# VHH binders against L-Ala-D/L-amino acid epimerase, part 6

Target 1, 347 residues: L-Ala-D/L-amino acid epimerase, of Pedosphaera parvula (b9xek4)
Amino acid sequence: MQIKFWPQDLKLAHTWTIASSVTSGSDVTSVGIVQLTDRDGTVGLGEAAPARRYNESTPGSLDFIAKVDATKLSFDNIEASMKYVESLASGQFAAKSAINVALLDGAARKAGKPIYDLLGLGFRNNHHVTSFSIGIDKADVIRKKVLAAEQYPVLKLKVGAADDKANLAALREAAPQKWVRVDANEGWKTKEHALEMIEWLAQDKFIQYIEQPMPADSNPKDIAWLKARSPLPLFGDESYHTAKDVDHCAECYHGVNVKLCKTGGISNAYEALQVARKAGLKTMIGCMIETSILISAAAHLAELCDYLDIDGNLLTTNDPYLGVTAEKGLLSFASAPEKLGLRVRAK

## First folded at step 1 (VHH)

Design c05 (framework vhh_7mjh_2)
Fold by ESMFold2-Fast, scan of step 1:
Structure c05 (fold): chain B 347 residues (1-347), chain A 121 residues (1-121)
Amino acid sequence: as target 1 above (347 residues)
Amino acid sequence: EVQLVESGGGLVQPGGSLRLSCAASGFTFSDYAMSWVRQAPGKGLEWIGRIYDSGSTSYNPSLKSLVTISRDNSKNTLYLQMNSLRAEDTATYYCARVDTYWESGSYFDYWGQGTTVTVSS
């Protein structure tokens, strides 16, 4: 097995700001790309999209990948390969995700299947709807972003800053009856303030749920207090890293958001989604700012999800890959030129 | 079949006023909120405002002092009154039907073909 890896800069169509970074926005982000090639020429692609929130970075992810001994990796044994990779360091979830996605891409190609079929899930074209994210910004900018996103039937509004009410009002001026998912990204610091905001939001009949209202490290009793009183469903994002967090999240939330670069790849995400569903939690998959590599990887798990927020590549202007499409928010692999594995190829 | 047909566009002098109409057919007009949207040459779409089935209105704050949206449910017609027109108001104006949620994609489920307004000195 050979391993090649490199950084890829992604240009954002708009400056990206969320509650955890309200004082800093960015026009450019960087991801790590991984390519595995075995002795018969089979290639697998993966991607690391690390988050500062988890104390990870693209340089750090690439440094970790550089230490992986490719001779210990095999498309024929994903379990043993990932056991080795996971043993090399704690954390490094984005980098571990890149290796796992690349291994599954190659394994599925060798099996003559797309990943969704290798996993036994299948995929229904034009059935799954992704939201489209609107970040924290001035009201006039939010209105312009919402108008530009007219084709998308569901918006995800980032809140958790001083002007949350004005931001929803600006969205509603442009999109009066569009379904909205609200993501506070840990922005509401007390249970009293969170409840006040959620009660206000519940006056809007087109809001589907509230994601991560309070910091993940809040007292679990306070989060459970909020859950018991919330008029809208609550989803944990920063609170749900892996399947091991399921008991905590079952007490505190109605659903969970799984992310590949938070849990360490498709294999761990599959487990995290299945375990959450068995515990009675609603499930969703979200993303970071990513290329079609990771967005397509997440789409392969769509049949295990009640909701999808996998629009990270749609927020960029220079995605170098072709994979799953989201015309009018509807996910489809029908036009993907690659038929096997991840169903992704370079442009 | 649902149809929206805009009319009333044309050439107008700066400082002038113009009233656009949108004739709706193929659905129960009084059950739907309606919007106006415009697109200037070489620019993106700009939302103007909306009128609910109740007759209540909501406007783009940048435009609220310059436009008025109204409707006549007995005639299945939506109106946009524009005052104090400037060269910057030159655009194609669209009426659009607002629907709740569509799995097939847009929150405006039907658009008219548009009517062009040119403000020239």
Scores: ipSAE 0.000, ipTM 0.111, lowest interface PAE 21.3, mean pLDDT 85

Design c06 (framework vhh_7mjh_2)
Fold by ESMFold2-Fast, scan of step 1:
Structure c06 (fold): chain B 347 residues (1-347), chain A 122 residues (1-122)
Amino acid sequence: as target 1 above (347 residues)
Amino acid sequence: EVQLVESGGGLVQPGGSLRLSCAASGFTFSSYEMSWVRQAPGKGLEWIGRIYTSGSTSYNPSLKSLVTISRDNSKNTLYLQMNSLRAEDTATYYCARDSEFYDLSGGYFDYWGQGTTVTVSS
């Protein structure tokens, strides 16, 4: 086995404005790309999109990948390969995700199947809907972003800031009856304040759920208190890293958000989603700013999800890969030129 | 209350060097990635580079040879070292905190400083 890895800069589609209302050029973020090649020429692609919330970075992910001995990796034995990779360091979930995705891509190609079939899940084209993310900004910027996102039937809005009410009002000026998923990102520090905010949001009849209202390290009794009184479903994000967190989340939330770079890849995400479903939790998959490599990897697990927030590649202008598409928010592999593995190909 | 305050701007001769500082307050500075962004007169915003919580950096490829970003978490301070300055580097320079808005690693900024003006002229 050979391993090749490199940083990939991604340019964002959105411009932003500051207090003076001047426009910006494109912003840039970076992900790590991994390519595994075995002796018969089979290739597997993976991607690391680390989150700063979890103390990970693209340079850190690439440094970890550089330490991996590719001779200990095999498309024919993913379990042993990942046991080796996991033994090299604690954490490093984004980098471990990149290697896991690449291993599954190659394994599925050798099996003559897409990953969703290798996993026994299948995939229904034009059945799954992804949300489209609208960040908190000045009201006029939010309105413009919402108008630009008209094709998407569901929006995701971040709250937990001083201007929450004005920002929702601006969204509703542009999209009066569009479904919205709200993410508080640990922003409400007490159960009383969180309940007050959720009750305000519940007056809007087109809110589907609230994600992570309180800090993940809050007293579980306080989160359970909030769950019992909430007029809207509560989803844990920062509270649900791996399957080991399922018992806590079953007591505190109605659903959980799984992310590949939070759990360490497709294998761990599959386990995390299945364990959550067996515990009676609703499930979703979210993302970072990612290429079609990781977005497609998440889409291979769509049949285990009630909700999908996998719009990270839609926020970029220079995605170098072709994979799953999301026209009008509807996920489809129908036009993907690659038929096997991850169903991803370089442009 | 989150605040970012830039300092160190001014007039510099072509070929000269300048170091900008950004004093951060009202949040756990060590937990956030930080960026420098500039805006030339009459132009849009241009991203200069980012420094991760680890101290690693990522730069706009067109500017990498001209700039160095560093941080001092004990002082809650971000720095931008600029060398070999040219007239086209004349701009207002902003310190920005990388956004968590989408649960995405960078891309948007949720807090900006007021900016400090750098003028490169003889």
Scores: ipSAE 0.000, ipTM 0.172, lowest interface PAE 16.2, mean pLDDT 86

Design c07 (framework vhh_7mjh_2)
Fold by ESMFold2-Fast, scan of step 1:
Order: C-alpha cells, then structure tokens, then sequence
Structure c07 (fold): chain B 347 residues (1-347), chain A 121 residues (1-121)
C-alpha cells in the first residue's frame, strides 16, 4: 500500500460564519485529501475536514496522516487497518475519517460494488433531500442568500448570536413558507434563554427542529429539562460525537446528527447511526465544508437517516471532484461517472 | 523550537509604503497557513489577513485595498506589503502560525515578537 496526501483549499461562494467561529467570516477553507493505492493498482480516496470545536485543524490532520505506516493498511481488512490507525493517537477524528473513507472506497472497488451496496443499504436516487445552509450574517445578506438558494426546498439557518430573530425574519421575507431547520451550534447558554428562543421559533409553523440549542458540556439535567418543555424536536450535534454518547443523547434529545469527521469515518458513522436508531432516536447526517469526496461518503449512509444536511460542497466554487448531486435538494448518484466504490472521480 | 521573527518596521510618513518580513523556523513552514495581526497602542488585536497553502489570500475587508500578503516557501518567509499608510496604522505588527479547521476559522497557535510601525509626520 502507498499513501499520498495533500492540502486542498476550497473557495466559498459566500463568506461563511457559524456560532463557534473564532474570527469573523471566511472566504476560504481547507481540507486534507488522502489517496491510497495497493499493489493491484486499486485506488481509494478520502478527505479530512477538521473542526476547531474538536481541537482539530487541517495541518494537524495532515501531520497525523504523515505518521501512518501504509504497509499496515489493507483494502481486504478494514477492521485491522482501522484498529492500527486508532491506536496511533486519541482524537484525530477528521484524519481517521480520511483513511477510513479511502479504505472503504478501495475495498468496494475491489468487490465491484458502490459502498452503499457493500454495506447492504442500497441507495434510492431522487428520494433523499438535503437541506441547504445559510450561515450567520447581517439580515440583508441573509435575505439575498435565501433568494439565491430558491431551488432548495429546505434551508438550515445558523443562529446562536444577537440577531437571531432578525435573521429568521429576513429569511421569511424571502421565503415565507419554506421548511427550515435551525442550528444554534451551542449558542444559547442557559436553559431559560434556550426555551424562550424555541418557544418564539415554534410560532413559525414551518420549522422542523432545533439542533444543539445549548453547549454540549451543559448540565444534562438542564438539557433534559429543555427537552421535556420544547415544542419542537431537539437534535444533538456537538453532544453526539460517537456511538459512546448514545445514552446521554437518548435522555437529552429527540435525535442526533452524525458527521464523518466527528465520528472518524464511514465505519464509525454506520455504528453511530444504528446505535442511535436502536435507542429510539431520530437520525441525521451532516457535514463540514467538504469536497464531493466526503459529501458522497455521507450520502452512502443516507438510507439510515431521517434527515440529511450534506450541502458542504454546494457552498464551494472549486470542488475538484464529481460524485453525488443535489439538484433541487434531491440526492442522486445517477449522473456520477464513477460506478464503483465511493462513486467519486476527479474532474 | 518554533520561532517567528518579524522585521521591517520603523518610522514612516503618512501616505508612505512599507514591507514587513517574517522569518519562520522550527516547523514545516509550507504546511501552515500564516496570518498578520496588529495591535495599536492601548487597543485590542486586529486581524489583517491570511495566506493559505495555495498562495491564495483572505483579508480583513476594511484593509483589503491597502495590504498584500505573500510567502516564499523556499526561504520560509512571510511578507506584508502596506501602502497609503495613515496615522491609524501605527501599531505593533505580528506574524502568526495559523491553524484553520476547514469548517470554522481557527486560532493562531504561535506569535512572533512583533515589529513596530509608527506613522507620523
């Protein structure tokens, strides 16, 4: 096995900001790309899109990948390969995701299947709908972004700042009856404030749920108090890092958001989604700002999800890959030129 | 040991231009994004701009027309070109090793000692 990896800068169509952002806005983001090649010439592609919220960075992910001994990786034994990778360091979920995705891409190619078939899930074209994210910004800019996103039937509005009410009003001026999912990204610091905001939001009859209203490290009793009183379903994102968090989330939320770079790849995400479903939780899969590599990887798990928010590549102007498409929000692999593995090809 | 050493500061008259340099050592310079940050006397830190692996740049919108950031990976050196300097540009200028998460803007994990720019007639 040989490993190649490199940073890839992604240019954003609009400046991106969420509640956890340390500096104001961004026009560029960066990811790490991994390519594995075995002796037979089979290639697997992976991607690391780390988040500072989890103490990770693109340089840190690449530094970790540089330490991986490729001779201990095999497309024929994903479990043993990942046990080795997991043993190298705690954390490093984005970098571990890159290696896991690349391993599954190669394994599925060798099996003559797309990953969704390797996992026994299948995939229904034009059945799954992704939301389209609107980041934190001034009300007039939000209105313009919403108008530009007219094709998408569901929007995800980022909140957690001083102007939350004005921002929803701006969205509603542009899209009076469009379905909306609200993501506070840990922005509401007390249960009383969170309940006040959720009750206000519930007056809008086109809001589906609230994601991560309070910090993940809040007192569980306070989150459960909020859950018991919330007129809208609550989903944990930052609270559901891995399958290990399932019992906590079953007490505190109605559903959970799984992310590949939060859990450490497709294998761990599959487990996290199944464990959550068995615990009675609704499931969704989300993303960071990513290329078609990670977005397609997440799409391979769509059949395990009640909701999808895998629009990260749609926010970029220079995605170097072709994979799953989201025309009018409808996910499809029908036009993907690659038929096997991850179903992704370089442009 | 990680080291960032800024140079090129000094006294400049209003309307003048200045080029600052930052010499980096102790880490793989080409693997990190680099930023410039300044602090005027008695005020908080102000981010100036960032340069990515590709050489692409991102600037504070209020400063974009006045500054240019560049890097020379063969020399492990970062540059800041400033034009049309005003009295309000008087500050200590720092270069910083920069971690960008890919999802949100990161933090600066190492700062240089700074170089002082004074804009005065």
Amino acid sequence: as target 1 above (347 residues)
Amino acid sequence: EVQLVESGGGLVQPGGSLRLSCAASGFTFSSYWMSWVRQAPGKGLEWIGRIYYSGDTSYNPSLKSLVTISRDNSKNTLYLQMNSLRAEDTATYYCAKDEYSGYDLGEFDYWGQGTTVTVSS
Scores: ipSAE 0.006, ipTM 0.397, lowest interface PAE 9.6, mean pLDDT 88

Design c08 (framework vhh_7mjh_2)
Fold by ESMFold2-Fast, scan of step 1:
Structure c08 (fold): chain B 347 residues (1-347), chain A 123 residues (1-123)
Amino acid sequence: as target 1 above (347 residues)
Amino acid sequence: EVQLVESGGGLVQPGGSLRLSCAASGFTFSNYAMSWVRQAPGKGLEWIGRIYSSGDTSYNPSLKSLVTISRDNSKNTLYLQMNSLRAEDTATYYCARESPEWLEYYSSGFDYWGQGTTVTVSS
């Protein structure tokens, strides 16, 4: 086995005006790309999209990948390969995800199958719907973004900042009856404030659920208190890192959000989704800002999900890969040029 | 309360170097990614780069050869080293604290920033 890896800069679709002391973002982000090649020429592709919330970065992910001994990796034994990779350091979930995705891509190609068939799941084209994310910004900017996103039947609205109510009002001015999922990203710091916000949001009849209202490290009794009183379903995101978090999340939330760069790849995400479902939790799969490599990897798990939020590549203008598509929010591999493995190829 | 105070600006000759500092207080500095942003007179805001809590850095591709961002967690201080300054680098420079998780979206990222320090590049 040989390993090649490099950083890939991704340019975001819009340029934002930075607000005074409230919110603003970068117009460029960076991911790590991994390519594995075995002795017979089989190639597997993977990607690391690290989250700053978990103290991970693209340079750090690439440094970790540089330490991986490719001679200890095999498309014929994913379990042993990942046991080795996981032994090299704690954390490094995004980098471990890149190696795992590349290993499954190559393994599935050797088996003559797409990954969803290798996993026994299948995939229904034009059945799964992804949300489209609207970030935190000034009300006028929110309104313009919502109008630009008219093709998407479901929007995901980021909240947890000073103007949450004004931002929902701006969205509703542009899209009065569109389905919305709300993500607070740990932004509501007390159970009293979180309940107040959720009760206000529940007056809007087109909101499906609230994701991560309070910090993941909040007292579990306070989160359970909120769950017991919430008029809307609550989903844990930052609270559900791996399958090991299932008991906590079953007590505190109605559902969980799995991400490849939280679990450390497809293998662990598959386990995390299955374990959550067995515990009676609703499941969703989300993403970071990613290329079609990771977005397609997440789509291979769609049959295990009640909801999908895998729009990260749609937020970029320079995705170098072709894979799953999301026209009008509907996921499809039908036009993907690659038929095996991850179903992804370079443009 | 969270406070960020920039310093080190002033008049610099073309081709010169300058180091800006940002003193942080009111939060656990070591837990946050920090960014530098600038605004030239009459123009919009331009992101310069960030430094993660780990010490890793990420830069605006247009500026990465000209700047270096560093931090000293023991002093709660963020730095921006600028080299080979040009007239077009004249701007007010702001340090900003990045909001966790909202960095996934281009419309999010900063929840606090300072008042700014002005750099003027002129003979």
Scores: ipSAE 0.000, ipTM 0.149, lowest interface PAE 19.1, mean pLDDT 86

Design c09 (framework vhh_7mjh_2)
Fold by ESMFold2-Fast, scan of step 1:
Structure c09 (fold): chain B 347 residues (1-347), chain A 123 residues (1-123)
Amino acid sequence: as target 1 above (347 residues)
Amino acid sequence: EVQLVESGGGLVQPGGSLRLSCAASGFTFSDYYMSWVRQAPGKGLEWIGRIYTSGSTSYNPSLKSLVTISRDNSKNTLYLQMNSLRAEDTATYYCARGSSEEYLAWLEGYDYWGQGTTVTVSS
């Protein structure tokens, strides 16, 4: 086995802002790309999209990948390969995700199957709907972004800042009856304020749920207090990093958001989704700003999800890969030129 | 063999301008993010800014009105244009290969650094 890896810059359609993070005003971000090549010429592709929120960065992810001995990786034994990778360091979830995705891509290609079939899940084209994210911005900018996103049947509105009510009002001026999912990204600092905001939002009959209303490190009793009183379902994002967080999240939330680069790849995400479902939690898959490699990887798990928020590549103008598509928000592999593995190919 | 060689440093008068160059070799220059970092005598490293493969730039907010970073992929060369130089701009200037998505974070994640070129601002 041979490994190649490199940084890939992604150009954003807009400078991206959420409640828990601000950037230096950059209109670009970078991800790490991994390519594994087996002795028979089989190739697997993976991607690391690290989040600053978890103390990860693209240079750090690539530094970790550089330490991986590719001779200890095998498309024929994903479990042993990942045990080795996991043993090299704690954390490094985005980098571990890149290796895991590449291993599953190659394994599924060798099996003559797409990953969703290797996992026994299948995939229904034009059945799964992804939300399209509208970041924190001035009301007039939000209104323009919502109008530009008319094709998407469901929007995800980022809140958790000073003008939350004005921002929803601007969205509703542009799209009065569109389904909305609200993501506070840890922005509401007290349970009292969070409840007031959620009760106000619940007056809007087209809001599906609230994601991460309070900081993940809030007192669990305060989050459980909020859950008990919330008129809308609450989903944990920053609170659900791995399957190990399931008991905490079952007490505090109605559902959880699983992300490949948060949990360490497709294998761990599959476990995290199954464990959450067994605990009675609703499930969703979300993303970072990513290429079609990671977006397609997440789409392979769509049949285990109640909701999908995998629009990260749609927020970029220069995705170098072809994979799952999201025309009008509807996920489809029907036009993907690659039929096996991850179902992704370079442009 | 990756190599970065800075040039263009020297003595400049206060209020003057200077352009530094970094000649890259041993890799496909156009595939990499590039950064400028400086170190004043007796001080720590200070990130100046970076330029992505697209030509987009990101700057240290304290310096953005005073500097411009550009690149010429046909010459495998990175540039730092500095205007309105002051005595406090006296430093050794380094170019570095790699990227950080937040300024001043993970400087140790840069995989190759040049040897540096010294700029002295003095009349």
Scores: ipSAE 0.000, ipTM 0.126, lowest interface PAE 18.9, mean pLDDT 85

Design c10 (framework vhh_7mjh_2)
Fold by ESMFold2-Fast, scan of step 1:
Structure c10 (fold): chain B 347 residues (1-347), chain A 120 residues (1-120)
Amino acid sequence: as target 1 above (347 residues)
Amino acid sequence: EVQLVESGGGLVQPGGSLRLSCAASGFTFSSYAMSWVRQAPGKGLEWIGRIYYSGSTSYNPSLKSLVTISRDNSKNTLYLQMNSLRAEDTATYYCARDRGYSEWYDFDYWGQGTTVTVSS
């Protein structure tokens, strides 16, 4: 096996306000791309999209990938390959995800199947709907972003800062009856304030759920208190890293958000989704700012999800890959030029 | 051992131009974003700008028209071109290895700094 990896800069279509108040040149983020090639010429593609929240970065991911001995990787034995990769360091979830995605891509290609069929899941084109994210900003900017996102039937509104009520009002001015998912990103610091905000949001008939209302490190009794009183379903994001967090989340939330950058790849995400479902939790899969490589990787797990929030590539202007599409929010592999594996090809 | 060494500072007249260099060693330079930061006498640190792996740049809006950041990965060198220098540009200039986070600045290695004095 041979390994090739490189950084890929992604240009954002819109600037986030908090960061742009400090810098306004060009809004750019960076991901790591991995390519594995075996002795038969089979190629697998992967991507690392690290999160600062978990003390990860693209340079750190690439440094980790550089330490991986490709001779210990095999498309024919993903379990042994990942046990080796996992043994090299704690954390490094984004980098481990890149290796795992590339291994599954190659394995599925060798099996003559897309990953969703290798996993026994299948995939229904034009059935799954992704939300489209609207970041925290001034009300007038939110209104303009919502109007620009008219094609998407479901929006994800970021809250957890000052003027949350004004921001929802601005969204509703532009989209009175559009379904909305609210993400507080740990922003409401007390259970009393969180309940007050959720009860206010519940007066809006078109809100589906609230994601991570309180910090993940909040007292579990306080989160459970909120769950018991919430008129809307609560989903854990920062609280649900891997399948090991399932018991905690079953006590504290109605559902969980699985991300490849938290689980360390498709294999662990599959387990995290299955374990959550078995525990009676609703499931969703989310993303970071990513290319079609990771967005497609997440889409291969769509049949295990009640909700999808995999819009990271839609927020960029220079995605170098073709894979799953989300026209009008509807996920489809129908136009993907690659039929096997991850169903992704370079443009 | 990671090392960043700035050079090119000195005395320059108002309205003049100056190019600073930062020589990097001990890591894969092409895999990291790099930033320039300055500190004027008696003032706090002021971020100037960064350059990503691809060569894309991001600048402090108050400084964008006055500076250009570039890199030469074959020489492991980062550059800061400064034009139309004013007395207020007098500062110690640092290069820093940038973790590449888009949401905030995070630097794990800094150079020793090079001093630029703008004076007639």
Scores: ipSAE 0.000, ipTM 0.208, lowest interface PAE 17.0, mean pLDDT 87

Design c11 (framework vhh_7mjh_2)
Fold by ESMFold2-Fast, scan of step 1:
Structure c11 (fold): chain B 347 residues (1-347), chain A 120 residues (1-120)
Amino acid sequence: as target 1 above (347 residues)
Amino acid sequence: EVQLVESGGGLVQPGGSLRLSCAASGFTFDDYAMSWVRQAPGKGLEWIGRIYTSGSTSYNPSLKSLVTISRDNSKNTLYLQMNSLRAEDTATYYCARHYDWSGRSYFDYWGQGTTVTVSS
């Protein structure tokens, strides 16, 4: 097996700000791309989109990938390959995701199947709807972003800053009856403040749920207190890293948000979604700012999800890959450039 | 697994009528309230109306005189009857399944939509 990897800068259509970065925005982010090639010429593509929240960075992810001995990787044995990769370091979820996605892409290509069929899930074109994210900004900018996103049937509004109420008002000026999902990104630091914000948001009849109202490291009793009193469903994002967090999240939330770069790839995300569903939790799959590689990888798990928030590539202007599409928010592989594997190709 | 498939869209003359259907599978249809939602090209989603498990209906006041929602639980099918169609009714029409929580209705599953074009 041979391995190639490199950084890829992504340009954002707007400066991107969430609760954890409220004092600064960014108009550029960077991901790591991985390409595995076996002796037969089969290629697998993967991507690492590390989050500062998990003490990860693109240089750190690439440094980890550089340590991987490709001779110990095989498209014919994903379990042994990932056991080796997992043994190299704790954490490194984004980098491990890149290796896992690339391995599954190649394995599925060799099996003559798309990944969703390799996993036994299937995929229904134009059935799954993704939300479209609106980051924290001034009210006039929010209004312009919402108008630009008119094609998308569901919006995800980032909150957790001082102007949350003005930002929702600006969204409603542009889209009075559009369904909205609210993501506080750990921004409401006390259970009392979180409850006050959620009760205010609950007056809006078109809000579906609240993601991660409080910090993941909050006292679980405080989160459970909030859950018991919340007029809106609560979803854990930063609180649900892997399947191991399921018992905590079943006590504290109504649903969970799984991300490939939290779980360390498709294999672990599949487990995380299945375990959550068996525990009675609603499931969703979300993303970081990513290319079509990771967005398509997440879409291969769509049949296990109640909700989808996989719009990271739609927030960029220079995605170098083609894969799953989201016209009017509807996910489709019908026009994907590849029939097998991840169903992704470079532009 | 849950599947909702809309049908019955197409080209209609102004003032005409059309009946849309939504075939549901993969769940106990009788246990869920259902809605119709539409989206005109380049516009936001507009909620049309809801039918409860009891058969009771609730409509968007702006559309109440135009539409009737009904269901046939024996066929796992939801219907939207539209009358006196206008050019502004041109849209993609979606059926959606309700998930009710703390007095609010959310949509946990949507169909792929069927397109209605009102034009002469």
Scores: ipSAE 0.000, ipTM 0.117, lowest interface PAE 23.4, mean pLDDT 88

Design c12 (framework vhh_7mjh_2)
Fold by ESMFold2-Fast, scan of step 1:
Structure c12 (fold): chain B 347 residues (1-347), chain A 124 residues (1-124)
Amino acid sequence: as target 1 above (347 residues)
Amino acid sequence: EVQLVESGGGLVQPGGSLRLSCAASGFTFSSYGMSWVRQAPGKGLEWIGRIYDSGYTSYNPSLKSLVTISRDNSKNTLYLQMNSLRAEDTATYYCARDTGEYFWGEDSYYFDYWGQGTTVTVSS
């Protein structure tokens, strides 16, 4: 097998936010793209979108990928291939995800199937709804972003900063009755403060759940205390890294958020979702800022999910790939030009 | 606890060069990405570029040919080298710790600590 990899800069459509200000400009982030090619010419595509929260970066992911011996990889044996890749270093979840996604793309192409069929899941076009993310920002900017996102039936509002209440108020000025999912991203540092915020949010009748209210490394007894008292469902994100975290999350949350670059690819995500569902947890799959490669990879797992937050490519202006679409928030592969594997091709 | 202190600003003539420094303390500097941001009088903030913990750099395309960002982890110091300065480069320059959290997901540009800034004036 041959391996080719390169960085891909993604241009964000909007501004970034700092603790007390907002900036405007040509904001960019970087992902790593992987292409595997076997001896018969079959190609598989993958992507690494590392998160600094997990001490990962695009250069670090590419450095790891450069160390992978492609002769140890096979589309005909994903398990052995990933056992080799996993053995090379601890962590490196985004880079491992890129290799795993590429392996499954190629394997499914060789099998003459899309990945969702290779996994036995199927995919229902125009059934699955993704949320659309509204980041932390000044109230007037949030209001404008919410108006621009009118087509999306569900919004994901990021909180966990100084102006949380004003930000929800700005959203509600623009969208009084739209469903909202709230993501605190570990922002509420005590169980007492988290409960106060959740009780306030529960007065809004159109909030579906709260994601990661407290730091993942908080005392589990404090998180369980919060779960027992919360008027809204709690979902663990940073707390649910892999299937190994299921017992902790079953005690502390009503559901879990799985991300490909957090768990290390489709194979691990499939296991993490299945294990969570068996434990009685609601499931969702989320994303980073990603191209259609990773967004489509996540969409292949949609039948295992109660909720989807896979809008990362929609926040960029220069996605170089075509795959799953999200018109009015409804996921569909119906117009995808590629019929096999990931159902993704370069523009 | 976390502190970022910029230095090296001042008056320079058009066409000149200047190197800014940012001394970091109160955290494991080598584990964080760092950014430079500037604000010209009467204008908004403008991102200049970032350097990852690995040393990889990413720049605002409009400024890439004029600036170089580097770091010295042994000194906990971030640098911005500027060449061919113009009157339009007159601004207060800030260093910022880049966490990649909160705006557009986990890889968004979120700066959790800022320096006080150092002023660069390009004038004859």
Scores: ipSAE 0.000, ipTM 0.148, lowest interface PAE 18.2, mean pLDDT 86

